# VH-VL binders against q9nrl2r1430to1533: the designs that were tried, part 243

Target 1, 104 residues: q9nrl2r1430to1533
Amino acid sequence: GGVHELSAFEQLVVELVRHDDSWPFLKLVSKIQVPDYYDIIKKPIALNIIREKVNKCEYKLASEFIDDIELMFSNCFEYNPRNTSEAKAGTRLQAFFHIQAQKL
Below, E stands for the ipSAE of ESMFold2; O stands for the ipSAE of OpenDDE; V2 stands for 0.75 times the mean of E and O plus 0.25 times the DockQ between their complexes.

## First folded at step 17 (VH-VL)

Design g5b28 (framework fv_iluzanebart)
Fold by ESMFold2-Fast, scan of step 17:
Structure g5b28 (fold): chain C 104 residues (1-104), chain A 124 residues (1-124), chain B 107 residues (1-107)
Amino acid sequence: as target 1 above (104 residues)
Amino acid sequence: EVQLVQSGAEVKKPGESLKISCKGSGYTFDDHWIGWVRQMPGKGLEWMGMIYPGDSDTYYSPSFQGQVTISADKSISTAYLQWSSLKASDTAMYFCARQTFDFESGYYWYFDYWGQGTLVTVSS
Amino acid sequence: EIVMTQSPATLSVSPGERATLSCRASQSVSSYLAWFQQKPGQAPRLLIYDASTRATGIPARFSGSGSGTEFTLTISSLQPEDFAVYYCQQYDNWPYTFGQGTKVDIK
């Protein structure tokens, strides 16, 4: 990608981070608090890692960026039962992401 | 580019309070854990705890739980280590360090950038 | 807590010789082990992470090996600037813990 695409990715990540429903996604799930998480989730990811990848120009295509965001939501729904606050936050944040991603 | 700059040396008396700082620059401060390490004179390194500035999530080593408070102010990219009542045994060099991750070989955490250290001397 | 034990406590070697430092964990830490160098009056410097990966800017004479509970740092041809204290540190489980250090000194 170009400078414009990198700016768009950074803006979108900032909007996701600022969203009220971002709290389950700000950083990787703690092995200290949730020891079985990494036994279940084999490709962990979070917004801080995605932002670092944006800053280091690791995304060459918009599809790669979108894939990492979708992996983050997929992990949330895989680990957390539907009725949890985490899964509900993930559902709302994912809908917000889909609207904002139309700009990419 | 990436820097952690710590506050200057402190000379205090037992019973006094103290708050030392670690200011990050050259990266997104909110997105990396900041750890605190103690080194007593002539001794090795001990992890005290760490904080994630983005949400203030904090972990303390059992030896330091209740002995110190770790906090951060993300608006000024600064992490803090605080004592409510200093003891002579708190005399030490204190380092802050930034967590990093490697997304090429899998996501794992190690500490790459360190502050220069803050010497705290507590004597009557 | 995982206890990290380093040996020897002090290693006396001549410049140009090979230095081998050992680090043992009280339980498996997989490959989540780092090595740091500290010179007097300085902050620790990261040398190796993930047991064997050299950090950026670290000379090729430094190499790490091992997994599980036994780890080694090797300095293949010791230079004058390598006389320092070396610490291993596990980051598999909280609290993260350091070994007590190995001091590498001359002769």
Scores: ipSAE 0.552, ipTM 0.874, lowest interface PAE 1.7, mean pLDDT 90

Design g5b29 (framework fv_iluzanebart)
Fold by ESMFold2-Fast, scan of step 17:
Structure g5b29 (fold): chain C 104 residues (1-104), chain A 124 residues (1-124), chain B 107 residues (1-107)
Amino acid sequence: as target 1 above (104 residues)
Amino acid sequence: EVQLVQSGAEVKKPGESLKISCKGSGYTFDDHWIGWVRQMPGKGLEWMGMIYPGDSDTYYSPSFQGQVTISADKSISTAYLQWSSLKASDTAMYFCARQTFDFESGYYEAFDYWGQGTLVTVSS
Amino acid sequence: EIVMTQSPATLSVSPGERATLSCRASQSVSSYLAWFQQKPGQAPRLLIYDASTRATGIPARFSGSGSGTEFTLTISSLQPEDFAVYYCQQYDNWPYTFGQGTKVDIK
């Protein structure tokens, strides 16, 4: 046994989680905190779900992984008006993702 | 693979402080809510509260708010339940449990893995 | 808070028989309902979540049904290891609440 190497998807998810703008995306939105979220967003997702899918080898193609990340950002912009701290964090984190995804 | 291991049994006197632990392994600790459940001797299960270790977001049942403190140290994959001053009525088995989520629906689901329990006995 | 009521309090069945356990919520919990098995001295074991989805490793003889306020756990052919206390739990509304339990005893 050699050193265990993280997959490209796991490395990218770790970078997203550690980013200062990841706070709206770390976990699924709570119905306790935001009661109407699940009435508006029909395909909720967050970094914790994406990370577990990576760890369980659920993504066989880079396009599947990218689609889930883009869904996460799409949900953010659908629910949150452009002037909110959530939408602004999402815009910056999405830009960071697009730069890092070039390495995939 | 997934395991939650709790600290050992405690025997305390009323007024003493106590902190019990729940250590997770075999999964990404930061990504799952950890709940605490009380079971009084001969009685059923009571949900006390939960914490998300990744950002320390915490919720308490109203009946336990102010009675206990839930915390976590993600650097050692450990969640805690703490009393500043124990009462005889705190005598119970305390379980920690991990909450799962469904990939397809994107909803939080049930507590899928449980610790073995920590028996706390408070008597004079 | 939502009150969960289980019936019967005790159910006596013979090995090989079908057991049906009921759980009622005081308000709708949609499908956010789980069933747990607990044996003396042990932690609860998840059997069913999302009202009807079996947890990993749970035998096919266990099935859940229902939505809203009325839920059922069915054990199609009771085995000796199935004698235990069964709890339902809702996780739709805060705070999460458990039923009082149904004890399944050997007849």
Scores: ipSAE 0.546, ipTM 0.869, lowest interface PAE 1.9, mean pLDDT 90

Design g5b3 (framework fv_iluzanebart)
Fold by ESMFold2-Fast, scan of step 17:
Structure g5b3 (fold): chain C 104 residues (1-104), chain A 124 residues (1-124), chain B 107 residues (1-107)
Amino acid sequence: as target 1 above (104 residues)
Amino acid sequence: EVQLVQSGAEVKKPGESLKISCKGSGYTFDDHWIGWVRQMPGKGLEWMGMIYPGDSDTYYSPSFQGQVTISADKSISTAYLQWSSLKASDTAMYFCARQEFDFKSGYYEYFDYWGQGTLVTVSS
Amino acid sequence: EIVMTQSPATLSVSPGERATLSCRASQSVSSYLAWFQQKPGQAPRLLIYDASTRATGIPARFSGSGSGTEFTLTISSLQPEDFAVYYCQQYDNWPYTFGQGTKVDIK
């Protein structure tokens, strides 16, 4: 992407981070607290990693940025049962993301 | 551009409390773990623990659990290491260090930037 | 915890010579191994991460190799500024652990 796309990605990540439902997604799941997570989830990702990739200009296309955000939600729903607070937060944050991503 | 600046040297007596600081700049402070490392005089490096400033999640090495408190104030991009009651055996250089993502290895984290260190001397 | 053992404790070399430093883990750490340089009165400086990847700004004379339990840091043509203590550190398993250090002294 261009300079305008990188600015848009950064703004969107900031909005996601500030959202009340971002708490499961701020950083990678702890290996100390959740030892089996990395046995189940093979492509872990979180908002802090996505933001770093934006800042290092690693996204060449908007689709690559969107794919990483969607991977983050997919991982949440794969690991966490539907009735968990994590899955519920993920559902609400993903809906918010889909509305904001229409601007990209 | 990334910098970690630590507070100045401290000379204390056994039993006193102490809180030292590590201020980050040039990056998104909330997005990176900050670790604390002890180096006793003439000895090697010991990892004490770490904090994620964005949500204050904190982990301690078993050797330091209950001996120190790690905290952060993200509004001023500063991490802290605190003792409620110092001992002579706490005499050491204390470093803070930022963790960075290894994007090639599945985002394992390594220490890239270090503070200059804070010398703490505890003697009667 | 994983114990990191470095050898030799002290390595005496002349400027322009090759220095080879070893680091051994008590169990596999895959490639999640970093090397740091520390000069007297200074903070550690990252040299190598992921066993063999040079950090930004690190001269090409520094190279890392190994995986699993056996790791090597090589300085191909030692410069006067390279006399320092070198530490290895594993970040594969919690708690993170450092080796005891190898001091590179002028012969």
Scores: ipSAE 0.543, ipTM 0.872, lowest interface PAE 2.0, mean pLDDT 91

Design g5b30 (framework fv_iluzanebart)
Fold by ESMFold2-Fast, scan of step 17:
Structure g5b30 (fold): chain C 104 residues (1-104), chain A 124 residues (1-124), chain B 107 residues (1-107)
Amino acid sequence: as target 1 above (104 residues)
Amino acid sequence: EVQLVQSGAEVKKPGESLKISCKGSGYTFDDHWIGWVRQMPGKGLEWMGMIYPGDSDTYYSPSFQGQVTISADKSISTAYLQWSSLKASDTAMYFCARQTFDFESGYYEHMDYWGQGTLVTVSS
Amino acid sequence: EIVMTQSPATLSVSPGERATLSCRASQSVSSYLAWFQQKPGQAPRLLIYDASTRATGIPARFSGSGSGTEFTLTISSLQPEDFAVYYCQQYDNWPYTFGQGTKVDIK
């Protein structure tokens, strides 16, 4: 046995994934199910991609990590009308993220 | 270091149930789709369906819908392929495969790592 | 479903020669096409994805080209370990579909 420490970015991604409002963000939107998504959203991203980038040590600055998370929320609000379950989940998860990100 | 390890060969009779497994390691299991592919003896590859373990979202090829059940247990990083009642026509090699990402474009769907296969033989 | 057709069914070549394998889709799959190599008793091995991108560890002698409905896998200087069955696969739409395979055997 040993003790493994998660990076600050990995800890925050784990908290986001476990949040009740993460469901729209866990994986990329399927082009097969939502064909017009990629016509509207030019830089798609999701929590699984962000976690992989963290695991590959691709974020050198906290600002790069924060920019990817903010892009994810921006895409949500651009595609989904304000009164949708997706947009409401995104609003709550983004607020949670802003509180947690103060530690980065 | 990414590995998918499948359960061992099975010899069954028609009408019996079966559940075979595919265990992932060396990556975040919950964050990648797992597909299942059938190869009949001496034939080519057929895509059966896939599951996303993180939320259990599952899709089947129309040819396999209702014939098999795909499931996953993310607590042990394992995906499953299950038959309620086997037929002789189910005799085949079954592969699981991970689907990956194109990190530059943010798009994915290709299969990059494969399990070693599980041979299922169904005969009376 | 999108039907993938490979040609030739079998290709006999000598080591050091160039091999060219074709794959045709019944409708456009853009560049969402992969090539796999399979040896007897083994699982398929990814060679090429997105029509022309080599997978990690795949030798430079393997190259893919094409878009839309017509695709080609080229092996520029065939090595003894390259004798295998090769499959193309589209992932543009569900269900994902494979070609029937091209067997590359020694002349």
Scores: ipSAE 0.625, ipTM 0.875, lowest interface PAE 1.3, mean pLDDT 90

Design g5b31 (framework fv_iluzanebart; at its last look DockQ between E and O 0.63; V2 from the best seeds 0.00; counts 0 for: pae E 2.1 > 2)
Fold by ESMFold2, look of step 18:
Structure g5b31 (fold): chain C 104 residues (1-104), chain A 124 residues (1-124), chain B 107 residues (1-107)
Amino acid sequence: as target 1 above (104 residues)
Amino acid sequence: EVQLVQSGAEVKKPGESLKISCKGSGYTFDDHWIGWVRQMPGKGLEWMGMIYPGDSDTYYSPSFQGQVTISADKSISTAYLQWSSLKASDTAMYFCARQTFDFESGYYEFFDYWGQGTLVTVSS
Amino acid sequence: EIVMTQSPATLSVSPGERATLSCRASQSVSSYLAWFQQKPGQAPRLLIYDASTRATGIPARFSGSGSGTEFTLTISSLQPEDFAVYYCQQYDNWPYTFGQGTKVDIK
């Protein structure tokens, strides 16, 4: 991608981090707090990693950025039952992401 | 460039309080764990604990739990290590370090940048 | 806690010679191991992470190997600036722990 895509990714990540439902996604899940997480989730990712990849211009294509964001949500839904606070936050943040991504 | 700048050397008496600082720059401060490491004179390195400034999540190594307080003020990109009552045995060099993550593994973080150290001397 | 044991405690080596430093973990840490260099009066510097990956700006004479419980740092041709203390550190499980260090001295 071009410079406009990188600016858009930066803006979108900032908005995701500021969202009230970002709390499950700010950093990698703690092995201490969730000992079995990494037995189930094999491609972990979080907003802090995505933001650093944007800042370091690691994304060549918009699809790569979108794939990481969607992987983040997919991991949440794979690990967490539908009725959990984490899964509900993921559903709301994902909906917010889809709305914001349409504006790009 | 990434920098961690620590507050200056301290000379204290037993029983006094102390708060030392570590200011990060050149990166997104909120997104990386900051850890504190003690090195007693002539000895090796010991992890004391770490804090995630983005949400204030904090972990202590068991031998330091209750001995010190780790905090951060993300608005000024600064982490802190503090004692309510210093002991002579707290005499040491204290380092802060930034933890990062490997994009490929995405699973574990290693420490890539270190502050210059703060010498704390506690003596009667 | 995972105990990291380094050997030898002190290694006397002439400039230009090869140094081999050992680090053993009390349980498997997979490849989540880093090596640090510390010179007198200075902060530690990251050399190697993920057991074998050199950090940015680290000369090729430094190499790391191993996985599980046994790890090695090799300095293929020791330079005068390499005389320091070297620490291994595991980051597989909290609390993260250092080995006690290996001092590399001039022979």
Scores: ipSAE 0.523, ipTM 0.854, lowest interface PAE 2.1, mean pLDDT 91
Fold by ESMFold2-Fast, scan of step 17:
Structure g5b31 (fold): chain C 104 residues (1-104), chain A 124 residues (1-124), chain B 107 residues (1-107)
Amino acid sequence: as target 1 above (104 residues)
Amino acid sequence: EVQLVQSGAEVKKPGESLKISCKGSGYTFDDHWIGWVRQMPGKGLEWMGMIYPGDSDTYYSPSFQGQVTISADKSISTAYLQWSSLKASDTAMYFCARQTFDFESGYYEFFDYWGQGTLVTVSS
Amino acid sequence: EIVMTQSPATLSVSPGERATLSCRASQSVSSYLAWFQQKPGQAPRLLIYDASTRATGIPARFSGSGSGTEFTLTISSLQPEDFAVYYCQQYDNWPYTFGQGTKVDIK
């Protein structure tokens, strides 16, 4: 039963990665470029980590997958002021995610 | 399953250009940093730099900045290390390595799989 | 840059004995430390990551400990195949840096 669910998670992650607004979320925020990020954000996550978890069958429930995606957006809005390109990209990508998540 | 396969040994003269490769398979190539490590004959390991193939973000170790170019072509899952003009001091074994994550221990990043190495010999 | 110092440079041990290898960082690297094994003519092989987590397929005789600036790799009962050079590597700060290596040699 979980085989079709895992395929759905993989398809959704691929669509998120390919989205024009995915650039802030592809990989973990660099300590080199953003030194204070990890002082503020205590549960960092990114699309590459979520995709790896999908590939290794780490998500047992759709809710676990959705929670990790929502954590990623929550971290974005916690760290970045609303007027930033990161926050704007996050807002648009989150809206896209909510539409696509209806398939789960 | 996960493999990094490097190009074969090279014998070059000083002043020649060279581009060696590292091809990833068995994982999502775009999602993992690829690092390059030099090992001079009889010496230890030196970090040269790394690239994230998904967006081409690149970091060089200060001692290798301007000495080499690191690039990647994600359409063929291959990373490259390139010299415009080789020196005898470039004689070494060059390794590529894949960075991964430990999502069970807190999402730390470390290098797990390594290529077999490419021996580069530069002599007149 | 963070300097990694390994000691001893060479360790002579008999099969069946315990080997203890040390790695010191010039500043805290938290637990962002890995240990690699390299045999002549081979690529480095990951043994330990996150200071103390054994990589998949690595025998239980290998164990890592420490955090901050002082780290140890222990091989509880040396097997003939364990004679190799061992490197520690920090991945907390860029540039990532290796120790100079400890050669584990047969007594």
Scores: ipSAE 0.707, ipTM 0.886, lowest interface PAE 1.0, mean pLDDT 91
Fold by OpenDDE, look of step 18:
Order: C-alpha cells, then sequence, then structure tokens
Structure g5b31 (fold): chain C 104 residues (1-104), chain A 124 residues (1-124), chain B 107 residues (1-107)
C-alpha cells in the first residue's frame, strides 16, 4: 500500500493498539468466554471499533473520540474487579492515553 | 473496496500436508475476524473456525477441532487454513469470510465478504 | 451447537411466482440470522442479515422476516437468476451454523 499521513486520532489509536496493555481492548469481549458480559455492559466498545469510526470519519470532535476511549475503559472497570489483569492493564493503558490525548 | 482473495486450487494425495491462504485488502485486516467454511461436493456449508488476526485468537468448530490449523500473518493481511495429513474426505471447496461489526451499536455482526473459494482435491 | 433446519429441501417455482423459504433454529438466535444465495461454482452471496435487513445491492424482491427460532426468506417474484440454493445461518453463538439449504428450481 501507499504511504499516507495519519490523523491525530489514527496515530493515537495505533499507539494504543501497540501498547503492551492493549490486549483486553483489541476487540469486543467474547460472549463465549464471558457469557454474562453483555448482560452487564450495555455500550460495548473496543479499539477495533474505535479505529473503524476513525477511518469512517465518524468523530467530528476530539471530545467524541475521547468519550469513546473513556467508555472503553469505563466498561473494563465496571466489569472487572480491581485485582484482575484486565483492570490493571486498563489502568496503565488509560494513564498512557491521558498523556497522549494532550496532543489532540 | 473490501476483497478476500484465496490461493489457487490444490490437487493432493492422502497423507500430504497443505496450507491454503486468504488475503484481505481494502480494510484493516487486524480488526475483523476471518472465518473458514467447508463445502464438500454437492453438500452444504460448514463453519470450520475463525481467527482474529489482531491477536491470533482462534475458535474452532467442534467437528474441526484438532483436524485443521487456522492461523494468520497480519503483516501481509493473510489468513491460513492447513492440514498436517490430508484425507480423501478433505476434498471440498473452502471459503474464507470476513466478519463485520456495527460500530454504532458496538456488536459483531454477519460475515459480509467472502473469498472466491479454494478447491482442494485429495485422491490416490 | 444450534441446529438450523430449512424447509422445504426443494422448492419448485415458476418464474414470476412467490417463493417462501423457512428456517428454524433449535434455540433462539434473536435476530442474528443471515440468508445466503449460492449458485454452482460460486461463493455464497449475502442476501439478508439481522433477519430482515437487505444487504447492499440486493433487489427489493428479497425480504427476510422472523426472530427467535422461526425465520422466513421471501422472494416476491422469482426471476430467472434467482434459481439457486439458499442457506440460512445463525451468528448468535459459536459455533456458527448453517441450515442444510433449500434448492429453488424451475417448476
Amino acid sequence: as target 1 above (104 residues)
Amino acid sequence: EVQLVQSGAEVKKPGESLKISCKGSGYTFDDHWIGWVRQMPGKGLEWMGMIYPGDSDTYYSPSFQGQVTISADKSISTAYLQWSSLKASDTAMYFCARQTFDFESGYYEFFDYWGQGTLVTVSS
Amino acid sequence: EIVMTQSPATLSVSPGERATLSCRASQSVSSYLAWFQQKPGQAPRLLIYDASTRATGIPARFSGSGSGTEFTLTISSLQPEDFAVYYCQQYDNWPYTFGQGTKVDIK
């Protein structure tokens, strides 16, 4: 493929995906692995979905993009207890996001 | 334009190994599940399994668990289906397909794009 | 696994006539049901998804209905190019499963 310049949103999503703590967030939670997930989480979201929205230019404001990222973390902390690997990864990734989001 | 292009027809003998491919383009390959479907001659469609290229998470249908291996190389946007030792009964058409998702609702949806199929013939 | 059962196995219809195909799930699949058309030597073509939403480029004569365990694909007026095998498929729960297919041929 050709080389093109990434938008700020695109670049941030790439950085989030490449982060070591992105594994709980790369895709939607599997209903097979977590049968009750969607009984609890009503607005599921993941980095693949967010990237698609970026690619489709669905975010008109930086605040909309940030809201979706924060929703992603909120869902994680709502479902996963603090001592889980998912929650710990989420905490670290969210901290990373907050630093990177300053560039938006 | 989203496309899935599969490798060409294969003619093999029982006991031989085989690896066929499905290359995706026109979308972010890492972000969509890729599934494999078998269709034996004159028969219906059977889900074999699916893989998420982003992290190589993989699910097999019970009937195909241990019978095949599904893998992906996201660096070249390619998914694979392979056999270590083919049987005559593996003779079939094999399709790959991409699963879409509704980014507004945040749910995985149907398999919207399909490869053209790879015919595998296994005979002595 | 969820068993999908289609009926009839073969449906003979004249051009211009209405065709009604049935698909039953052994347990509820909500609306996570798709219909595919397949012609010899070709890949399946998506017709309907989410039980009742017509895929892009699919003629209006194709329509899907139903939810839970009972689903229907309707072709309001059969065209010559519509004679093929039709499959339903649930994507509510893994493993995803197809019906055995309904062959629509010329009466």
Scores: ipSAE 0.788, ipTM 0.923, lowest interface PAE 0.6, mean pLDDT 95
ESMFold2 (binder alone), look of step 18: mean pLDDT 93; pTM 0.944

Design g5b32 (framework fv_iluzanebart)
Fold by ESMFold2-Fast, scan of step 17:
Structure g5b32 (fold): chain C 104 residues (1-104), chain A 124 residues (1-124), chain B 107 residues (1-107)
Amino acid sequence: as target 1 above (104 residues)
Amino acid sequence: EVQLVQSGAEVKKPGESLKISCKGSGYTFDDHWIGWVRQMPGKGLEWMGMIYPGDSDTYYSPSFQGQVTISADKSISTAYLQWSSLKASDTAMYFCARQTFDFESGYYEYFDLWGQGTLVTVSS
Amino acid sequence: EIVMTQSPATLSVSPGERATLSCRASQSVSSYLAWFQQKPGQAPRLLIYDASTRATGIPARFSGSGSGTEFTLTISSLQPEDFAVYYCQQYDNWPYTFGQGTKVDIK
């Protein structure tokens, strides 16, 4: 564990960030741009938060890292109707994540 | 270790172009908004706008929209503030600042880290 | 835009005395308010965020209070290094706006 798992988390986050469908997930949704988001989503998260947690060694188990990524996708599908560009991007990125997560 | 370092002082004439820089180090530059703040001599602070280097998303204060261009090059962890044609009224200290957030709640976005400032003097 | 108004413009205080600075927003900013200290020739220094949370490394003599439209920064026992200009800033809505500043000067 430890260093090996941290390197694997770093690599996976970088691959997610570079994916064409990462755009809804790169940074926290702004309450200024989307005023009702924080009324609906109680545990906001985004790739920039997850990357910082990886860099600060805050994930002790692979399951904790996976849970945060899945929370990010769950938030996307809860807020965005299924026919939106955000929900479609989330569906494709989540599928990509599931393939990559097999390496964890 | 965690710091924002700005380019040096500039002395320019009206009509000249200028691009000043703000380089981040010691943190993941792409993951934080970088704001620009103007302070005219003897005056207070004015927020100009900001950029998210990871996707180049920008927002400009209405009073600065069209007056300046904010950009970033994430490959060298540097944000920029640029004028196409300087005016004497652009004489000021310019600060860059990093916007941070609460990693647990994701709600709080405030400016916690500041560059040392770049003094720009525009005179004939 | 949300207008931030600070009072007084200048506050003259002796070392060891309490200083109380006020900041008023033209509309509610909830608790999305920060306080900064600035000394001549220096960048602003974050003191307080979220109206009442002290930033890392900021001495306990600095405290913030308030929510909505009325905010206060208190320096309980003013030290020589505390003579500076203080700015409040709202980050509830764009554009972000600063107050005009309160200068804390020595008597």
Scores: ipSAE 0.560, ipTM 0.881, lowest interface PAE 1.9, mean pLDDT 91

Design g5b33 (framework fv_iluzanebart)
Fold by ESMFold2-Fast, scan of step 17:
Structure g5b33 (fold): chain C 104 residues (1-104), chain A 124 residues (1-124), chain B 107 residues (1-107)
Amino acid sequence: as target 1 above (104 residues)
Amino acid sequence: EVQLVQSGAEVKKPGESLKISCKGSGYTFDDHWIGWVRQMPGKGLEWMGMIYPGDSDTYYSPSFQGQVTISADKSISTAYLQWSSLKASDTAMYFCARQTFDFESGYYEYFDIWGQGTLVTVSS
Amino acid sequence: EIVMTQSPATLSVSPGERATLSCRASQSVSSYLAWFQQKPGQAPRLLIYDASTRATGIPARFSGSGSGTEFTLTISSLQPEDFAVYYCQQYDNWPYTFGQGTKVDIK
């Protein structure tokens, strides 16, 4: 149950962070460097925030964890055009996530 | 226990190089910015710059750009502040501090925990 | 850079009295303002962030208010351990900047 689910979330986040395509998702976009990001993206999130929530046992259900990861990808595709390196990395990392999430 | 532990006091001569350290424990080191703050004797606090250990991204205050190098080794949860050639005006207490944010909103970003400080004295 | 100005430079108060410290920004920092306490020989300690949110473990007698350019830290019923230097810091824009400090001293 809950303990095994939290261990699985931790393992999955570690795998995402180590993936070659994680670089756009490791930390929040700087508001100083990309000022329009926060005008467009209303609920920013990144892997460091998700990992902290996992470590603090804030996810009660697998669906809540999956929703935060999907929000992260949704933000990437909303802000970045299809042909960008960010969008391409996001597409590959999301596919990897969907395969690994079957273990949750 | 979440904490930052800094290296011990240093006494150096002008022109010497120096590298001081800040070791994090009790949290995921590579997921938080580490900032460096200078406090000259009897004076207030000055932000020098910061590093994100997970990808080694760095930002420097314009007043310190080119004067110091900030680096990190995430394998040992340690951040560094380095001078190639010290000056007497570098005599100060140097603090490292972890920067965090509201994890629900995701917005930036305040210093929540501090190292104990490293006193650097540069004199002839 | 955004200049943070604190007043007064020194505030002399007796235990049990209220202390009110001011912090002014040269331009709006919204609510991206923190307050720190520093005792001699020690690292700064976070008291307040986002102008008015008390950090974990900070006693209820500490409160922050303000937004934009004018901010206040209030210490109700000052305790002996509260005699220290207090700094405000903005984190709205780079470089992050601190005020020069207000020393709260015993009368």
Scores: ipSAE 0.530, ipTM 0.867, lowest interface PAE 2.1, mean pLDDT 90

Design g5b34 (framework fv_iluzanebart)
Fold by ESMFold2-Fast, scan of step 17:
Structure g5b34 (fold): chain C 104 residues (1-104), chain A 124 residues (1-124), chain B 107 residues (1-107)
Amino acid sequence: as target 1 above (104 residues)
Amino acid sequence: EVQLVQSGAEVKKPGESLKISCKGSGYSFDDHWIGWVRQMPGKGLEWMGMIYPGDSDTYYSPSFQGQVTISADKSISTAYLQWSSLKASDTAMYFCARQTFDFESGYYEYFDYWGQGTLVTVSS
Amino acid sequence: EIVMTQSPATLSVSPGERATLSCRASQSVSSYLAWFQQKPGQAPRLLIYDASTRATGIPARFSGSGSGTEFTLTISSLQPEDFAVYYCQQYDNWPYTFGQGTKVDIK
């Protein structure tokens, strides 16, 4: 057996996915389940999209990766009122991200 | 390369249980919906439902709700389709398929990769 | 649910001829429509998505057109390997639905 190498971006995405507060962010919001979401959110994104971009080496700079993660949180706070479980999960996960992103 | 490999053909009696599998490789299995499609002998394609392996979220077509269970084990990159009690009318080819998404728009789209199919025959 | 209706049920053509297949949706699906080819004993193969975009590796003789409720798949010069059943599928709304298929037979 060997050691499988992971990029810093992939390691961070894995940590975000495993976090208890990742549930609103794992996959794209369904327009069928949330009909007005894509009327309000013009640049939808989620951890599954970000992970695939990492795996395809589409991030050239750490700033591009950080921008996509921040877009994900920005979309959450734009769509969801502050007192929702989604917004509260987003607040906690974003704080966790800011601590982990210091390693980038 | 992206592949979906399904379990082998099954011959069963009415009333028996069955669980068939679809194993993904060559991509991040947890990050794509897996759909199940039925094709009865000599008939067209029917979408049964789908699962997102990353969180086990499921959606069933109303025609299949309560007739089958869709599940996944992300630790082995495998999705499942299960019957508690088979009927002769369950005789069909069953396909799994991966749903793709657009990086820019974020919409889930079409089925891009398909398994080879699992033939299930239910007869007395 | 959105009902997809294909016509004709069977189309008999000779090699080199044009085949035109129709697909109608019971309500608008915008451009969220795919076409699949299926040969006996094989899984469906994606030909066209987003009504008119050819999937990777699909020959130029296959083209799709339409939007809303009326869609067409055209095979400009039918080859022997094109004899198959063709399905349209909408992915605008759940449940996703397929047409009943058009069988392209040798005349």
Scores: ipSAE 0.582, ipTM 0.869, lowest interface PAE 1.8, mean pLDDT 90

